# Designs tried in a protein design chat: VH-VL binders against Probable complex I intermediate-associated protein 30. Part 13

Target 1, 227 residues: Probable complex I intermediate-associated protein 30, of Arabidopsis thaliana (Mouse-ear cress) (q9lqi7)
Amino acid sequence: MSRFRSLLQASVNATKKALTWNVEEWVPPAEKHIFKFHSKEDLKKWHLYSDSEYGGLSSASLEIPDKGDGSDCTGVFSGNLSVDLSEGSKWNISRSGFCGMRSKKFDGFIDLDGYDAIALRIRGDGRCYISTIYTENWVNSPGQSEDNSWQAFVFAPKDSWYTAKIPLARYLPTWRGNVIDVEMEMNPGRVLGMSLSVNAEGGAVGAKSGAGDFRVEIDWIKALRLP
Key: E = the ipSAE of ESMFold2; O = the ipSAE of OpenDDE; V2 = 0.75 times the mean of E and O plus 0.25 times the DockQ between their complexes.

## First folded at step 4 (VH-VL)

Design a28 (from i06 with heavy chain E99D T100L E108G Y109A Y112I; framework fv_ifinatamab; at its last look DockQ between E and O 0.45; V2 from the best seeds 0.00; counts 0 for: pae E 7.8 > 2)
Fold by ESMFold2-Fast, scan of step 4:
Structure a28 (fold): chain C 227 residues (1-227), chain A 123 residues (1-123), chain B 106 residues (1-106)
Amino acid sequence: as target 1 above (227 residues)
Amino acid sequence: QVQLVQSGAEVKKPGSSVKVSCKASGYTFTSYYMHWVRQAPGQGLEWMGYINPYSGGTKYNEKFKGRVTITADESTSTAYMELSSLRSEDTAVYYCARDLYYDWGSYGAFDIWGQGTLVTVSS
Amino acid sequence: EIVLTQSPATLSLSPGERATLSCRASSSVSYMHWYQQKPGQAPRPLIYDASNRATGIPARFSGSGSGTDFTLTISSLEPEDFAVYYCQQYSSYPLTFGQGTKVEIK
């Protein structure tokens, strides 16, 4: 068609698109809240554990500190990792220097079917933590597959809030802290619980490791669909 | 401080069932698997099964063919082993024993044992 | 199932002598443990994962081995060491124990 009329028609179409775009909203990615750490009631959903029950000397706490300034509260998982063992004692553990927080038994399952990742909103100390997902016992094989725990490392940057996104596919099947050398897939529809733990050996180059204090602030844990 | 205390001796008739308890104290009950092991008079040790108190998941020795049921009550920190259709050959001392369920490394050894419960099946 | 065969069935020795107990598995074992049992008592853990002494176990007790062949050694027998010793595998279900080795006074 004529150049002038074609340009006018294009301008009208561009304006219609801009007006239509102005009334639509972006739909955020699907997400599912699993845990929040905003009150003392939220912390009742968790157990603390450490090597101290087994002859180690590590200690842990989980609390909601009173900020006093009216700012939002978050959970604080903190303590001390000790590689020392109690006098004259070496218990039924292969490694010391370990603390964890584990969700209490869920009434049923946490259904993660259709989600791609676990997201943790954290503010840490520069250490690597271990995220563990516990699934229903579907594996009927020799002792190396005794538990259905799935583990992945989580770096907790110092002094800044960070959303760590861990694809479910990166969780490795483990037996008592050891990776199982078997091709297995997680059943995300049958999650029994989760934990977050830390150890003195660490888990990544460049992350803080060794005995000493640890501290991570946790806001929430969610399941996400990745792009 | 850590203890496993079992229920007292039982005398049962053939064909009946027995339920032995094992009360844990001094540790986090859900951090350890609880196993059951029996020993017939003058014989060796025989593994019966375990329960993970955290999940309720169980594993049984197939030789007991659905006669054994292991349960746990987290609110009382007590594990139970029920054996049904009792035979004279089931006369034994029954032990509970804990096994560390540790996310970062354990040996899978039985470090604390109950005192044992003698079950006599009289025919 | 993994069968554990302990040998000898009975060791007759005097205090001060070295005791060497064998445990052979029908297939490879990842975790082998040793227990001591005295009459009327529950088993007492001795050695975890082939070679690690349990809490309170004297240095005269040592364990070694891997794969299918495992050994428990008592370097110099004390009177309280005369007991039955069991090996136990934690590699596959069902978990199994050896038949036991009785260490008795000669």
Scores: ipSAE 0.542, ipTM 0.757, lowest interface PAE 2.5, mean pLDDT 84
Fold by OpenDDE, look of step 5:
Structure a28 (fold): chain C 227 residues (1-227), chain A 123 residues (1-123), chain B 106 residues (1-106)
Amino acid sequence: as target 1 above (227 residues)
Amino acid sequence: QVQLVQSGAEVKKPGSSVKVSCKASGYTFTSYYMHWVRQAPGQGLEWMGYINPYSGGTKYNEKFKGRVTITADESTSTAYMELSSLRSEDTAVYYCARDLYYDWGSYGAFDIWGQGTLVTVSS
Amino acid sequence: EIVLTQSPATLSLSPGERATLSCRASSSVSYMHWYQQKPGQAPRPLIYDASNRATGIPARFSGSGSGTDFTLTISSLEPEDFAVYYCQQYSSYPLTFGQGTKVEIK
């Protein structure tokens, strides 16, 4: 009689241990580092694009300047926005004068679930830039492998470091560069990549706009949980 | 110069598979969707699907579901279209075409086309 | 799917004449494009988003329309304009083309 009781108690104890799933509510850290711009290796994670691919004359670079002063080196996204087209261009784009940098695809997804905002540590030129988040929104399109893009404006104050905090809720769904009026929700758990872009038309009232040089220094990009 | 160069003509037996390549040059490969369009002899254009080379995301014409697979290799800037279970009706010129897309404005048109690849399915 | 119906199927005209090509969609279309295809060649873009000429496209080509009705006009046909013209919608999947209008020399 005694051996059967011991086996039952062992099974109950094993089941009790299995049911104490300490749902340790995995609270994500207050900050999640996404990108840094401190080395050439960091920059290799980004690709540049411009209207030059469509016959425009805008140009961009992403570099870490050697300051020679021992100061922390940050990435510099800079270039020139031109609204002109190259002679003989086969491209008739409706809007010229844009440049951007896009991250390479992540190995998997960045999970921003539990975070409230994207933060960029930047030193700008007074222009408004566009932050884009790319997601796999399978919730909105089950069974479809289509990506979604979400955009928000980022003002980069001239000659001052600024931490821009963009609530995820402020990102607007876009399709082919246009904000679309759709009832879609971002799936922050499935971030594929990000981009930062600038155009000559501008993005915010009072910001510098138009053709010409642009420059923004970037220290890092993080996700933040806001208090 | 922006261009798409496709692989050469193929002759295939019914039931076999064909894989056509499309090499992109002169632009950032991952920045633009790549579409595949076919044209049967003397017929119109039929959209097959696209890939986002950046994410690997694909969209297919349901007509080809289960038979068509579109892939992309970023390292070689090459898109591929594989069509399986070939039938005589699949005899066509197959085109890759770049989607005219950029972050600030887009028409969603096919601005650059490959030269086409003739696939002949014959017994 | 959105069905695009082009009319006429064939348009026989002489150089110098005006060509009017129609593309009717079965439902409203947000983006309509036009392509030109010559024999043995890949299609090339002609008109973007109903009315914007692609680069290098002569001014004699124009597009108009919205919703379900779109028109491509060639004001004065040149010898090199004799080709097949396709409309294409990018409003919904699957993407679809019209059956084409052949502009041929009379």
Scores: ipSAE 0.253, ipTM 0.730, lowest interface PAE 2.4, mean pLDDT 87
Fold by ESMFold2, look of step 5:
Structure a28 (fold): chain C 227 residues (1-227), chain A 123 residues (1-123), chain B 106 residues (1-106)
Amino acid sequence: as target 1 above (227 residues)
Amino acid sequence: QVQLVQSGAEVKKPGSSVKVSCKASGYTFTSYYMHWVRQAPGQGLEWMGYINPYSGGTKYNEKFKGRVTITADESTSTAYMELSSLRSEDTAVYYCARDLYYDWGSYGAFDIWGQGTLVTVSS
Amino acid sequence: EIVLTQSPATLSLSPGERATLSCRASSSVSYMHWYQQKPGQAPRPLIYDASNRATGIPARFSGSGSGTDFTLTISSLEPEDFAVYYCQQYSSYPLTFGQGTKVEIK
């Protein structure tokens, strides 16, 4: 009975796929690559930052390590989170213990209209990271334009490859790194750039937190259209 | 090594416009907002607006009634402030100032200032 | 628009004395900063977010306050401290500065 159901289900699924593809051939693909982390050229699309620019002592790196076992290469975002501050820094910030990587601004924008989620293929250290999407707002005033940033947590399970799927609706509006109480929807049609960051404080219950080393391998970032 | 260097002093006639430049060096230009602040002779400081060099997004003090335009050129790490329809009361020193910004914090304190550009508006 | 009122307008003191500068806001302020300005120079950051010294600022400078009332204190004036001091808010646009307090040699 299970064999019959399995055969029937496979036939139905194949028919649905074929019919859907033919009817919706102008619909965006189910996946859209945004970033790959497979070569040093891929990594040049990113700027690193940390609280060290602001008097902190955190450090960050983004590298393609040598894989001698024939595996695909991936980008490694790693470093050390410190809540300590330099005595000789030009600015003594009120919050420290953060690192991040921010994409260089796209030439123009990318259009994620028709997509429902961001997917990141990662192999982490058990910390929560923060995904940020930078967009042009929905409406610009004549002579001015305002930008929005949107943030969501990304859990990076220790030592296992994992595909984190983050609905676009889960991203919260932020301004200068703080969630703001504004009822506004993200403009997915005009994405200007993205970032991935990590903070010593905060995160989801059960995730690793605090000062110390961090490390996450990243294969790719995609947009998904969910069924 | 981190510095903001502004263009030289200018003398202008009423009704004309002026464009002041501010060249940044020693840091990643697109990582910080750039503000413009002016100071009339013997007076206090007045905020004019800012630009986010990453996105091109701007915000202006409405007291200037749309006379101010702030732009940035990433390729030269230079911000610009243009003030149009000049009046004698626009005589001031104009400063650019770097604002601290990062993904996990918001400040609005100006940690690096340009040397200032005197704009004199007289007939 | 948030109006910042500094008092006194002028504070005449001798080296070694304590200076206490007040900044009052017309509405509650989330971020308050302080700057020092000497004649012919750009402002210099002193205190950010009410109480945190900017880097390289001597320990004799301290800030305090919240809500609408903020204070800059210089515990023992040095010759280089005679200048004009401005407070600045970053809680609503437009960003505004106080009118300044001049600390001068008595």
Scores: ipSAE 0.022, ipTM 0.587, lowest interface PAE 7.8, mean pLDDT 81
ESMFold2 (binder alone), look of step 5: mean pLDDT 92; pTM 0.945

Design a29 (from i06 with heavy chain E99D T100L Y101T D103E W104F G105Y S106G Y107E E108G; framework fv_ifinatamab)
Fold by ESMFold2-Fast, scan of step 4:
Structure a29 (fold): chain C 227 residues (1-227), chain A 123 residues (1-123), chain B 106 residues (1-106)
Amino acid sequence: as target 1 above (227 residues)
Amino acid sequence: QVQLVQSGAEVKKPGSSVKVSCKASGYTFTSYYMHWVRQAPGQGLEWMGYINPYSGGTKYNEKFKGRVTITADESTSTAYMELSSLRSEDTAVYYCARDLTYEFYGEGYFDYWGQGTLVTVSS
Amino acid sequence: EIVLTQSPATLSLSPGERATLSCRASSSVSYMHWYQQKPGQAPRPLIYDASNRATGIPARFSGSGSGTDFTLTISSLEPEDFAVYYCQQYSSYPLTFGQGTKVEIK
């Protein structure tokens, strides 16, 4: 009797779910493209920044190189990290030499609900980059909301294409570039944007660091459901 | 060249609201926090709050609890500070000021300031 | 909140004299900044992070200190230096300013 009732309820629930499914939502695929770097239009989704805004001498560019052959196009984030400061600098930054690229804020959210990781398809220079995810602010009190930024290191190996897979759980909450001591988890349904940055200090043991040229080729950024 | 241009002086009655604007130019608007600081006649400087124009995140001085709202419009590179339930004690020059953003290392300071907006609250 | 107390409240000096301005915090401050303000003008950044001169600030201005005690020094006053000076902490919220020290001509 109870078995028959549970089977009947399961059938009713399955029918209701199928009808709701057809009306409510599309099931997201196991992989979701967040960004592609295949055309100049794709690059218009990004802003470049560097320590030059603070009196530093670093430079950055983000381009789709003109390949006259039949090879696929990819974005190239490159430049020069300088630890020198311009004469009369407004800032005497203790961690000089940085460049970054930040996505333009999405109208609404990037929905990563149901995904486990961010994947970047890159070909790099042996440097360690910083991946940043910006999420919806938590509300502290009426009229106030705090910024949510989450950071993780991304090693970019030389010479070969590599897919860096970074679990969302590996991203640490940050404020002004510093890890903050809060007990909170990223809300993957409320992502506002992303950035990729590099600095002369580096961040990972064994990765290239210091002033000089940097270059990373980027094919795409995806969200993944890990097996 | 970095420039912050504020809206003109206003005279308001007690109990009303005022909304001051600060139009930024010469830099990437979303890369820097924007703060609001006021100064009553003959008095010192008082911090009111900030906004991160990229995220919309705000932080307010509890002294203005429930009365201050700071917003930003990325499309026009303009920050706003709205103060409600005005009192005579709110008579002050209100300044916007640019600061470091969350992405960068090191601490910021207010490197560029608007010219100030005088708000007079009187009957 | 962190309370910043500046002393003296008023410093009356002649051009060419040394001015020494104090800013004391009620608790330890990681980042202390100094601003100059002349009547009818917005504050002008002078010193950031205790000891670094902002762009265009003459070498006669110097800052020092850590923890709770910070000092702004003007080695030899010029006529243009007579103004009000404010310290400001960026260690915790709410951000706070000192009450100001007025450097006036004797």
Scores: ipSAE 0.407, ipTM 0.725, lowest interface PAE 3.0, mean pLDDT 83

Design a34 (from i06 with heavy chain S31E; framework fv_ifinatamab)
Fold by ESMFold2-Fast, scan of step 4:
Parts: C-alpha cells; structure tokens; sequence
Structure a34 (fold): chain C 227 residues (1-227), chain A 123 residues (1-123), chain B 106 residues (1-106)
C-alpha cells in the first residue's frame, strides 16, 4: 500500500517535470539570429542592386570598414541615390533613384514560425528604408506557385544605434514595390530571404528624402517572439 | 557578357514531350526571372510562362492547360521548359528571355534573349 | 487577356522616310514595350515602359503613349531598320504581344 503510494507520487512528479521540460523545449527561443554583418564572409550572403539596370546612375556598396582599434565590426550599406540617367538612356525614367541589398538564394527556408517580429539593429542617416521579406507560396496547382513579397518601412535614425522592431503582421503584400489588393497572410515558416532598399522618394513625414548620399550601419537581423 | 545559350533543334512525334534548356552566364542567375516565349513559323510571339529562380515561383499561360512545366537549376544556371502532349501546332521556335525585377519596382521587359530552339512536331 | 492590335500590318517605305507604328490595347496598360525582330534572329529590345530606349538603340527610335494607345516612331529609316516590330504589355497575365508590323522596303 505505502509502496504503491510512493510509486504513484513519483510517477506524478516525473510526469509534471517531463511536461514542464517538454513545454520549454516546444517553445522557441525569444529571439533567433537570421543575419549578422561582422565579417566579409557575412557580406557575401548579399547581392547589391540599383537603378543602373535601367540606365540610372545610383550606386551602392556593402562593406566592413577597417577599424584600427580592433573593435567590433558592423556592415555598412551606403551609396548615392541619383535621379539622373546615363548618356545611353536619354529618356526620363520616373522611378529612378533606388538601391538595395538582397539575400542570396540558399537551400530551404528561414523558419520564423512562432516568431512575431523582425528586428534590425541599425544606425542610420535619417532616411526611411524598405524591409522586404520573400516567401514561398503554397502550390496552387502542380507546377504553379506565385512569388510573395512583403514590405514595411524602416526609419533609420541618425547618430544612434536603434533596434527597429517590425511585427510580421505589419508587412504588406507587394508585387515589385507595389501594394497588391489580395487577402492573404504571410507564411512565416517559408521565408526564402530578405532585402533592405532605399529610394529617393523616401517614406514617412520628417524623414530625409531625395537624391544624394545614403548610409546605414547594420549589426544584425533577428526574429523576435513578442510577450 | 550576358549570354543565354539554348539547346539544339528537336524533332518530335505527336503525343511526346520535349524539354528545352537555356544556360545563363554573365550575371547572377537567381536575381532575374526567366521567361519562355514561342513563335510558330511565320507567326507572332506567344508568351508561355516564367520562373523566378530565386523562389522557384512559376506563372503559366492557361492556354497550355498543364502541359508546360518550367524549372531552374541554380547550380548550373540553367532554366528548362518542358512541353508535353505535343501537337502539330506546337511546331515553333522556343525562346528563353530574361527579365529584371526589384523589390522597389521594375520595367518588366525582356532585355536578353536566347538564340531560339526549333521544335518540329510531325508524324 | 489583353489584346494588342498593331497597325498597319505592313508599312512599305524607302530609306530616309519616317515610320510611325501604332499599338492599341483592349484595356489600359501600365507597361508597354517594343521589340524588333529580323528573319532568323531572336527579338531585340527597343523601347521599354512606353518611351525609354534600351541599351544601344539609336536616337532615331522613339516611343510614346499611355493608357490604350502607344506609338513607335523611327524618324529616318536606315537599311538595317527594315524588320518586324512587336509591342508587348506587362499589365496582366497572360503577357501578350501584338501581331507585329512589318516595315519593308518599297
């Protein structure tokens, strides 16, 4: 009798511990590193683009500045936004003045299932940037799938490090920079990549806009689980 | 130098399938859509579909009703277009054509074309 | 689908003359492009987004238009300009081309 009661109590306690342990292991960490910008190898994961494909004169670079003191390094995305056209492209292109950086393709997905927001650790120039998330669509029919891109504005304050936290729910579905009128939700388990871009039009009221230099320092990009 | 080099001419029987390749060089393969456009002898151009090699996303012209499949192999920078259940009216030159895109916007035109692959469907 | 109608079907002109080619869409078009094709060759991009000249295209080529009516103009025909010209829309799927205008030597 007594021995039976002791075994039952031990079983109950073991079950409670197993459930507590399993619950903690089933819950993802509060944050997940997606990208870091600390070495030249980190920067090789990114592709730079600009309006130069269309005869524009904007330019971009992504580099790790050489710090002579051995301090921590961060990536610098910088360049010049030009609304001018090359001599070979004499026609006005009304959408000139853009630069961006986009993550290179890799096998599989960035799994953000269970996370609520994207966080970017940046030190900027007072411009608004565009954060883009690329996702794979579910198969619509055998062999057919639609590209999904999702965009949100990111204000980059001058002179101080800032963690921009953008809820995944605030990203709007877009097709090549244009918001599309579709009712759909992001599938955070099937993220293919990300980009950060800037254009001369700028964004929010009070942000720096127009042609000229841009510069943003990037330390890391993470996914966050909000409480 | 950007180049798109397609596979050689093919002669096929009705009811068979054909798979045409387009090998890209001189640029980052995954940053550009690859479209397929065909042209029957003496006729105009007809869009078949595209693939985004970055995502694997595809879009097809409904006219081909599940007969067309476009794929991409990033390791070889090669796009493929397979057309099944071939009919005599599928006799055409098949072109691959590159399109740029960006998250901010694009002009969505075909800036480079392959040399074309003649597919002849006959008994 | 958006139907593109090019006119005239054939334009017979002599070198040095001005060529004006029309493309009309059945619905409003956001992006209209023009391509040149010579026999046995792949199409060559000429004009993108109605009025922008593609790389290497001579200044004698110009494009204009918006909505449903678009025009390609060659101000003074050179011998190498005798070819078939196609307009193409990128506003909705499926993407469509016009049936072509053949510019031939008179």
Amino acid sequence: as target 1 above (227 residues)
Amino acid sequence: QVQLVQSGAEVKKPGSSVKVSCKASGYTFTEYYMHWVRQAPGQGLEWMGYINPYSGGTKYNEKFKGRVTITADESTSTAYMELSSLRSEDTAVYYCARETYYDWGSYEYFDYWGQGTLVTVSS
Amino acid sequence: EIVLTQSPATLSLSPGERATLSCRASSSVSYMHWYQQKPGQAPRPLIYDASNRATGIPARFSGSGSGTDFTLTISSLEPEDFAVYYCQQYSSYPLTFGQGTKVEIK
Scores: ipSAE 0.528, ipTM 0.767, lowest interface PAE 2.4, mean pLDDT 84

Design a36 (from i06 with heavy chain S31H; framework fv_ifinatamab)
Fold by ESMFold2-Fast, scan of step 4:
Structure a36 (fold): chain C 227 residues (1-227), chain A 123 residues (1-123), chain B 106 residues (1-106)
Amino acid sequence: as target 1 above (227 residues)
Amino acid sequence: QVQLVQSGAEVKKPGSSVKVSCKASGYTFTHYYMHWVRQAPGQGLEWMGYINPYSGGTKYNEKFKGRVTITADESTSTAYMELSSLRSEDTAVYYCARETYYDWGSYEYFDYWGQGTLVTVSS
Amino acid sequence: EIVLTQSPATLSLSPGERATLSCRASSSVSYMHWYQQKPGQAPRPLIYDASNRATGIPARFSGSGSGTDFTLTISSLEPEDFAVYYCQQYSSYPLTFGQGTKVEIK
């Protein structure tokens, strides 16, 4: 489709919206729900992965525990981080001890333009997790495009529910788990998906690290427009 | 059991296009990059490009200058490599190959390969 | 692009002998990998990141090197080891392979 014709039609549509909609409907809301973790249907939007695909021994699960008492349900991302490798492994890796949950690609895009931060409502284990945002690729040259993945650390404190607010500006461009030294800004208008991962090396000073069990409860993930 | 199964051999005329498929099974298709590598008869290996099936992001070898297009269909776990404006010099076995990758770090090498697809370009 | 030069082009040896294969890069390489290919077959991963054996690869295969000079060694050739061996760099695009070293029966 012609870019000029699309722009003209968008301008006409925007003018019609301005004439038809209330000002409150035009202004984006202060928060936008991205994910909830309250039902088995919610969990179908996610895929688990770990170093076991590369010969490691880590394991992960994502479930909604049945408490049997009628209390509210939240998602539980838990498992075991192992730095050992299985003998006769399908693959060998030089680093092990990681697990993650990655959203299935959105049917379309989530538009985060106009929002300042990602918020996660979590109850954790004292470990540091990695929040990843995947955005549409950009064109580097004719016939070439490159992936945009963006990562930030999320500390998950023990025992109490916490809303971690991560400014979008704090996410760093990454490629295959490594921060790339390049000047670029996240395009928040076209988000393809997200992940939450954990590794045995850990993150922030003072957070729990090393092999062993991990567990974080997740209520929701939202985008926020900060004051 | 990871498997990459490619489409069958093809004979093409100069100037035409060919589209080779690579159907993946036994793993999460969107978690691994898929590369395409070709080999002319009796010659060495030549990298063509890759796709990230999750994002659709691609990288191509400049040598193929607008002639190669790599795509992926997540619903069928299938990667495709289309090469246009075929020349006799494009006669080769074309391989798909999966790249080892993970969020926390990587050792980028081709851990599984398809069986290869012979494409013959002749008048 | 990074050019990989493998030597020798052909290595004629008998079973039980040691094979030493060289791969020299035109500029410094961070990741060097080795693949084995037999006639009519797809390449098989042998060594990744210079010195790590891929899964199922016997201990007689070893890799070493850094910078621009890399070596693949087969300590005692078995009949199934007679094949073509390729080195491959993953430091910059385009990705490149060496032209191969053919290890053949003498």
Scores: ipSAE 0.429, ipTM 0.739, lowest interface PAE 3.1, mean pLDDT 83

Design a47 (from i06 with heavy chain S55T G57S; framework fv_ifinatamab)
Fold by ESMFold2-Fast, scan of step 4:
Structure a47 (fold): chain C 227 residues (1-227), chain A 123 residues (1-123), chain B 106 residues (1-106)
Amino acid sequence: as target 1 above (227 residues)
Amino acid sequence: QVQLVQSGAEVKKPGSSVKVSCKASGYTFTSYYMHWVRQAPGQGLEWMGYINPYTGSTKYNEKFKGRVTITADESTSTAYMELSSLRSEDTAVYYCARETYYDWGSYEYFDYWGQGTLVTVSS
Amino acid sequence: EIVLTQSPATLSLSPGERATLSCRASSSVSYMHWYQQKPGQAPRPLIYDASNRATGIPARFSGSGSGTDFTLTISSLEPEDFAVYYCQQYSSYPLTFGQGTKVEIK
C-alpha cells in the first residue's frame, strides 16, 4: 500500500501539473511583446530605408542615446525629410520625401491570432507616422500571390509619452502606398514583419507636415486584447 | 554601385527544369522588387513574373502558370527563377531586373538589369 | 492582357535626323515606359511614366502621350542611338512589352 500510494501520488501530481499547464495555455495573455527598443541589440532587428536609395536626399537614424540622467533607454527614430533630389534623380518630388524603419525578415511568423490591436509606446514630434504590418501572401489563383501590406496612421504627440492603440481592423490593405480594394481580411496569425514610416506629405488633419526634421522615441510594440 | 550578376549559360533537355540565379549587390536587397524577363533569339521581351524579397510575394505571367517559380534568399541577396517542363520554345536569354519600390509609392519601371543567362533547350 | 503595338517595325535614318517612334495600347495605360536595347546587351531604361528621362539619358530623348497613344522622340540621332526600342506598360498584369522598333542606319 505505501508503495502504491507513492506511485499514485506521483502520477496524480504529474497529471495535475499537466492539466494546470494546459489550462494556462487555453487563456492567452492580455498583451504580447513584439518588439522592445532598450538596447543596441534590439535595434539590430531593424533596417532603415529612405528616398535616398531612389535619388532623394532624406536621411534617417535609429539609435539608443547615451543616458546620463538615469532614465530607461528607448529607441530614437529621427532624421530629415527632404523634397529635394540629387543630380540625375529618377524620382518625382510630388511624391514627397520619406523615411522608414522596417523589421528584418523573421524566420517564420509572429502569431497575433486572438489579439485585437497593435500598441506603440511613443513620444513624438507632432507628425503623423504610418504603421505597416506585412502578412503572408494571399493566393488569388494557383501559383499567384499578392503583397499583403496593411497600413494605419499613428499620430505621435509632441513632448508626451503616448500609447497608440490601433485596432487590427483599422489597418487598410495597401499596395505601393495606395489603398486597394480586396475581399480578404488581415490574417493576424501570419505576420511577417512591421514598419514605421514618415513622409513629408503627412496624413492627419492638424498634424505637422512638410519637409524638415522628424523625431519619434519608441519604447515598445505590443499586441493587445482590448477589454 | 548597383550590380545584378546572373548565373552562366545552361543547356537543358526537354521536360527538365532550369534554375537561374541573380545575385544583387550595392543596395538593400529587400527594398526592391525583382522581375524576370526573357527574350527568345531574335524576338522581343516577355515578362515572366516578380518577387518582393521582403514579403516573399510573387506574381506570375499566366502564360507560365504552374511552370515558373521565383524565390529570393536575403542572406545571400540572390533571386532565383525556376522554369519546369522545359520545351524548345523556352530557349531564350533570361534577365533579372529590379524595380523601384518604397512604402509611399514607386515608378514601376526596371532601372537595373542583369547581364542575361542563355538557356538552350534541346534534345 | 494589354497588347502594345509599336510602329514602324523598322526605322531607317541617318545621323542627325529626328526619329519618332509610336506605341499604341489595346486599352488605356497608366504607366508607359521605354527601354533601349543594343545587340548583346540587356535593355537600358530611357523614359519612365511616359515623359520622364531615366538617370543619365540625354536631353535629345523625350517621351509623350497618355491613354492609348505614346511617342518616343529622338530629336537628332547620334551614332550610339541606333538600337531597338521597346515600350512597356505597368497598368495591369501581365506586364507587357511592345514588339520593338529597330532604328537602323540608312
Scores: ipSAE 0.461, ipTM 0.738, lowest interface PAE 2.6, mean pLDDT 83

